VHH binders against o26223. Designs and how they scored, part 51

Target 1, 191 residues: o26223
Amino acid sequence: MKLLWTSQHIKVTVHIDGKVSKMDVLEAIKTRRSIRKYQDREVPEELIDKILDAAMCGPSAVDERPWHFIVVRNREMLEKIPEVHPYGAMVKDAPVAIIVCCDSSLEKIPGFWVQDCSIASQNILLAAHSLGLGAVWTGVYPLEDRVEGIRRLFSIPEHVIPFSVIPLGYPAENPGTRDLFDPDRIHLEKW

## First folded at step 19 (VHH)

Design YC39
Fold by OpenDDE, look of step 19:
Structure YC39 (fold): chain B 191 residues (1-191), chain A 124 residues (1-124)
Amino acid sequence: as target 1 above (191 residues)
Amino acid sequence: QVQLQESGGGLVQPGGSLRLSCAASGFTFWDKWMSWVRQAPGEGREWVSGISYSGGWTDYADSVKGRFTIARDNVKNTLYLLMDSLKSDDTAVYYCAKHKYSAFPETFDEFDYWGQGTQVTVSS
């Protein structure tokens, strides 16, 4: 029985009205896209709080939870980020950005902080999307030029490593959804 | 292989102008900060000017501020230094240098690649 996956065009009804559309977890994952254009509209603090709450709910190695978050709303600082992050041009157009960092002093097992902060970053993206916001993951670590650029810009101490910069805002684009399922990447029992 | 090649140096009179160029290859030029550094005979290295990858941020040593202009063409992979109102004290070998970090340098160790340099001589 060939399950004909009928591509039901999930019409992401962007409800213009402030109603937080509740997405189930699979819908959020499947319909999330990187958003790099934002409306000239402020993001309420309540939404940022929810996003940060979600960011801290991911697992971490030995429950080390090494993450810190810098919430940036200052327009001057948002405009400076692209100068130290060559792929962060959209940050200047966002009403807010979250910088995900690792406090190395909290790390219990070496190297797992990258996974921990990745999970936190992805949760930010999913939460944002589920709340009707657009976001994009701009990588900082492991590129030394970006890491040090962000570090100096925000006066981040040496034991704290900037990991990602995530601009957030109400989306001003709709890139559509993608089907990224690839059965060739699935191996049963062995390679 | 990373290559930085300076050109445009020469002999000029005081008050004259020069335009230095640095041709970059072997790396993604547009996403890196760049600087000019100079060294006069018998003296140490002196940072002259720096520029962000987009050119949005520039900075200058006090000794050249108001006289020199740093610029870049990311399509041509070229860094420039426009030098006006040249003085005898500007006589030096001028080097193009690639930044390790997306920030103005605090030490010379923050450059990972250097050009061979071009000689600038300001003399009457």
Scores: ipSAE 0.823, ipTM 0.917, lowest interface PAE 0.5, mean pLDDT 93
Fold by ESMFold2, fold request of step 20:
Structure YC39 (fold): chain B 191 residues (1-191), chain A 124 residues (1-124)
Amino acid sequence: as target 1 above (191 residues)
Amino acid sequence: QVQLQESGGGLVQPGGSLRLSCAASGFTFWDKWMSWVRQAPGEGREWVSGISYSGGWTDYADSVKGRFTIARDNVKNTLYLLMDSLKSDDTAVYYCAKHKYSAFPETFDEFDYWGQGTQVTVSS
């Protein structure tokens, strides 16, 4: 149950008793798949707000929280992303994309922003999945050509580093669950 | 090793046409932006045209808009410049250039590899 208010507005959110969460955390982690096909259906702003709230809940090095997010809904801009980001072809078909960025002026410990923004990006994927959406992380950093391409396309300043582009929408595919546990990757005490 | 080899230049009358080619090797061509740049005798370099990965996004200097067409063949790893309605002030050495970034350039430092150039001369 959440009560949200401002000096101008009062918002009340009420949940059905006993129905606070749709999906167990471990289930969400194990069942999330990269989704690259989306229904022709808008994603409500409220769901994007919830996803970005979750993104900002991630830990960061010395609580530096270097992340910024650009929400892209404009069709022409979504269609231009593949021209600067070749592995982002599915973005043109998404109703919305989130660009995860690092503001380097917020770094307190240099070089940990990659981990910080990776955590935020993964939280976006999990939150989207828990809300019935599908998403995929398309890598921009560390590929310099794509970093600068995205920066110029969205007028991102030089001290801000675009890290990832995450298209999302209601899924139009179901690739199924994978069993990827590999005990040979586990080392006890030493390598 | 990155290699860019221009061809197709020559002497042409005003109003004539030429097609320049640039054969590319030593890098993954299909995911790089490319440009043509020219340098007239005694002058600085001038960006002529640029093209995105797929060829879906092109741009041109005002001096050549409507007369020149940039194109690419990602199967043959070749960049083209189709030049129509040539004028005497199009006389220059034409270079193909590989972009550092997936963007139209703001400075010439944004090209990391250049071809040797091909001479285009427009005169009677």
Scores: ipSAE 0.342, ipTM 0.731, lowest interface PAE 3.6, mean pLDDT 90
Fold by OpenDDE, fold request of step 20:
Structure YC39 (fold): chain B 191 residues (1-191), chain A 124 residues (1-124)
Amino acid sequence: as target 1 above (191 residues)
Amino acid sequence: QVQLQESGGGLVQPGGSLRLSCAASGFTFWDKWMSWVRQAPGEGREWVSGISYSGGWTDYADSVKGRFTIARDNVKNTLYLLMDSLKSDDTAVYYCAKHKYSAFPETFDEFDYWGQGTQVTVSS
């Protein structure tokens, strides 16, 4: 039985009217791309709030919720981030960036904060995409040079660990869609 | 193996100029912060200058500010120190040092690799 995967053209109907059409969660996941080019347009605070709300809705180990978020709009700081993050060049072009951090004092089980902050970071990306923004996850942790670079740049306390830097903006590129499904990565019952 | 090799040192008169080079190998150079550190005879180490991986961010010790220029060529894996208006007090062994962190060093422990150094002597 040849499962004919009919390529359903998900018509992203960009309704022009101010109503942010609710993107289906699967659509958001499947169509999300890393966006590294942004329009010269400010991101409203309302959208950032929604994104941060989404970031805090993910699960965490034993509900520890160790995440903190630094919202960066200052141009000077945005321009400095690339100097402490070798793959953060696009941050200088973004109108805003979110730095996801972990407060280690909130950690209840060692090591799970990485998962918690990863979930938060991914939710930021998905939320941004669903709201018509582009974003990219630039990894900070676990690379010590970047962790300390970001820490010092933003005067982050020692017990707080920078995890990711996520620039956001209205997208100025369209990377297209990818099919990333790989059945060879699926094992049934055993390896 | 990580290697930092300084060159360009020598004897110069006060007011003279030198260009130091540090050839880096055995690691990815372009994504590392680098510094020059010097040590005069009988003195402790002194941080001289630092540079971000792109070269877009530089800093200098007050003692050399306005006279020295740090630069890098990431294609050539080379760090430079242009030294102008040299003074007798600039006499030291100059070391190239790799940063552990993407930041200017607060202590000398924040360097993970050092060169062998090159002697700079400023004397009339």
Scores: ipSAE 0.876, ipTM 0.942, lowest interface PAE 0.5, mean pLDDT 93
Fold by ESMFold2, fold request of step 20:
Formats: structure tokens, sequence, C-alpha cells
Structure YC39 (fold): chain B 191 residues (1-191), chain A 124 residues (1-124)
């Protein structure tokens, strides 16, 4: 049993080392950094499944869930991504990449798919971090040259829009934490 | 603003070689795909060859494969076409063309800028 409660109000059976989560969610959000260097170590399918499960837990406009994910492990394909994505050089060195896409036929409110896929993309980054992996979001949409390049490289149909390419792997760098809180960005009641 | 200027054309005998150059300015060259396109007298345009921004991915029309080599120098902002084993059918004006997308083209509408062209004439 991994749930812990106070004994004053209810009795529970506890595991001596049974924490429910490996990393507190606020800690994960604050410490996640873009990781562009990876160990030569495969990422098990189990971890990719957990990451994509987390990606699909995000909210979406009217619960439209427009996202699709392409998991890329093929070395030849990973090496071609930098040829169509000028800032995706690190992808060739990653053991795996996830392409986040929107199926526009699933939209219920036109145009909100960008927010939906951004949420899924951020969840991928956080889930990867919580599992001991490093990742980085490389932008595809709205840059039409990259969108079309990725679409043709992966045979993505016209109604499906590649949004982001997220290489990931066990990190081979540690850029450290940052203090980015800026209270001047917070406005009470009005601007 | 965007300028593509071809050079290196001329008259060559069948079996000869030429090297075409295209000087690019007015845009970020290193992150754009480029192509050579040709137009023979009285004919429409024909895609000849294309190259990814790093040069790591190239492709050629069947009519020139094995005889032509596309290359680029991202420091000098220059696109090249090395033409070997030239045939009379290679006679055309050769244009340097800038891609809209990071992909080999499916239509000529996928080129947003063109050079003025350089004449290549293969004749005995």
Amino acid sequence: as target 1 above (191 residues)
Amino acid sequence: QVQLQESGGGLVQPGGSLRLSCAASGFTFWDKWMSWVRQAPGEGREWVSGISYSGGWTDYADSVKGRFTIARDNVKNTLYLLMDSLKSDDTAVYYCAKHKYSAFPETFDEFDYWGQGTQVTVSS
C-alpha cells in the first residue's frame, strides 16, 4: 500500500519505502531543463509508453484530444531530421524522438489544437524528466518549411500537422537549475 | 532583395564538363534548401537537382543522375552544379532556385525565388 494517512483519524497499512511518486510535481516543473546531449543507451518502450500516457492526460479544448504521436527509433530517420530541421542537430544523437502531431479532423474548436499539442508536448518533457530522462522541444509549427519537411519525411498526411519534434534519452549533461520567477509578470485584478 | 546569380555556362562539346555557380544574397542561405532547374528551348522547366541546407541530402532527376553533382558552400553562400558527360539534351538555361520548404519539390510553385539563368549549350 503506497498511500499514507495519519493514524489519529484512520488506520492504514503502509509500506516502509512506499512513495507514490519519484519526484514532486512542482520540483519536476522547476528543475526540468532542455537536454541536448544523450548517453548511448536505449530508452525502454515501457518508459516511452509512460511518457505518452502522460502526454494524453493533458486537457484539451472541449476534450477534443487532437494529438497523435510518432515514435522514431530508426537511426536513418533520426539522422535525416536535422536535414529538414536546421535547429534539430541533437536529434541524430538521440536514441528516440517523439513527433507531436495534430489530426485536424479531430478538432472541435478550430485553432485550439496549438494549445492542445503544446500541453501534450510539455507533459512529454515533464514525464521524461521524472523518469530520469532528458528531452528538448524543437519547434516545427508554425514554420511552414519545417512543417512540410517533417510531413514529407514521415509520410504524414495533409490533414495532420506536425507540431514539435522531441528528442529524448538518458542525459549526458547537467545544465543546472535556474531562478526564473519574476514578480513583475504578475498582475493583480488588472494589468 | 533576394538575389540568385548564376554563372559558369557556355558552349561545350558532347562528353565535356562544366561547373555552374550560383551566388546567393539577401536571405539566410545556410538554412534553406536549393535546387537547379533548367529550361530547354521551346520547353517547360525541368527540375534537375536539389540539396538540403547542410548538403547531407541530395537528389537528381533521372536524366542527369550519375553525371551531375550538386554541392553548396554555406560560408560563401554559393550553390554549385558540376556537370560531367554532357549530352546535347542538356542544352538549356540553368536556373538556381530557392525552396519554400525543406523538401524536394513536387511542383514549381514550391520555389519562391529564381536566378536569371545561365546558358549551357552542348553542341558539336
Scores: ipSAE 0.317, ipTM 0.717, lowest interface PAE 3.9, mean pLDDT 90
Fold by ESMFold2, fold request of step 20:
Structure YC39 (fold): chain B 191 residues (1-191), chain A 124 residues (1-124)
Amino acid sequence: as target 1 above (191 residues)
Amino acid sequence: QVQLQESGGGLVQPGGSLRLSCAASGFTFWDKWMSWVRQAPGEGREWVSGISYSGGWTDYADSVKGRFTIARDNVKNTLYLLMDSLKSDDTAVYYCAKHKYSAFPETFDEFDYWGQGTQVTVSS
């Protein structure tokens, strides 16, 4: 009997082939890998919507929710990102990228926006993985040259800070899983 | 210490060609944007051309489009300006400049390092 797996307790993931699968949250966290090679397939708008919905579910300092997202599908713009972002070479090969930004006018506690946007960025990675996509976080902030390069490329206002660029698509690689647990990093009661 | 050293200037007749070089050292060249800037006698500085770190994105001042080509060699840490169909108005000291940002400049304060310059003189 499948009493513990009723519809009220399962998660639903849509695959490109139309079939739905379930991924446990701990499994998603442990199996997510940075994916830098993508199939020549478009990512449907509805999957991007689900990913951004997940991004916005993250906690933020005093519920300030400082994040904004730019969805980039234009081929010419995707090809220009690596020219302002030297470690973003794979972006030119992605069907879509998400730029995570902070609107500093929404800050309620100054300086915590980095944590807030990091949480949103990680949620994007996990949601993409659970939907059968691959993604990688490419750092923009705090490197001033990248921040200004991305800002000018996308006409981002001065009070808005581009934080990360996340290319994503259906994966064309499988780097496998890793065992990264290190008990020496755990300190009980004191350092 | 950042060093930018231009070479390849000289006297040339109108319609002639020159190739300027800029040897770079003291910084990671391959991940920086670079430009050429010129200054004619008695005039202000003029941005001539810029190039992204990989060379995939270039731009030119209207006065030189179709005649000048910017290029870079990230193995040799060298920036180039290929100048063709030279005119007397191209007479200037040409400087290579390192960008602060991965963007085409809006002001000259956006260059953090400059070379010493190389003189180009176009005269019959």
Scores: ipSAE 0.333, ipTM 0.726, lowest interface PAE 3.7, mean pLDDT 90
Fold by OpenDDE, fold request of step 20:
Structure YC39 (fold): chain B 191 residues (1-191), chain A 124 residues (1-124)
Amino acid sequence: as target 1 above (191 residues)
Amino acid sequence: QVQLQESGGGLVQPGGSLRLSCAASGFTFWDKWMSWVRQAPGEGREWVSGISYSGGWTDYADSVKGRFTIARDNVKNTLYLLMDSLKSDDTAVYYCAKHKYSAFPETFDEFDYWGQGTQVTVSS
């Protein structure tokens, strides 16, 4: 019995009516795309709070929760980020960006902070998407040029490591959905 | 292998102009900050000018401000230094340097690669 995986094109019907339809978790994960174009529209603080709440709900090694978040709305600072992040051009067009950082003093087990901050960053992306926003993960760590560039730009102390820059806004693009499932990447019991 | 090769140096009269070039190879040039550093005979190194990867940010030492212009062509992988109104005190070996960080340098240790330098001599 060949299970015909019918690629159900989940038509994200953006109902224009003011009610942000709640996505289930699998829908959010599967339909999320990197968004690099944004509308000229402010993101309400309430949505940022929800996104940050979600960012802090991820697991962390031995519950170390090493993450900090810099919320950037200042237009001048948003315009400066592309000068220290070569792939951050879209940040200048976003109404807001979140910089995810690690406080190394909170780390309990060395090295797991990368996973912790990655989870936080991904949760930001998923939450943003579920709320009708677009976002993109622009990597900072582990590239030293970007880490130090962001550090100096935002006067981040030495024990705090900038990890990612995530611009957010209402999407001005629709890149569509991708099927990224690859059964060749699945190994049963052994490689 | 990372290479930075300076050119355009020479002998010039006071008040004259030179254009230095630095050809970069062996690394991705367009996403790196770059600087010019000079060293006069018997003196220490002096940072001259820096430029962000996009060219959007430039900065200059006070000694050259208003006279020198740093520029880059990311398609050609080339850094430039336009030097106008040259003075005798501008006599030095000029080095092209790649930044470790996306920021203007605070110390000379913030450069990871240097060119061999090009001699600039300003003399009547």
Scores: ipSAE 0.875, ipTM 0.942, lowest interface PAE 0.5, mean pLDDT 93

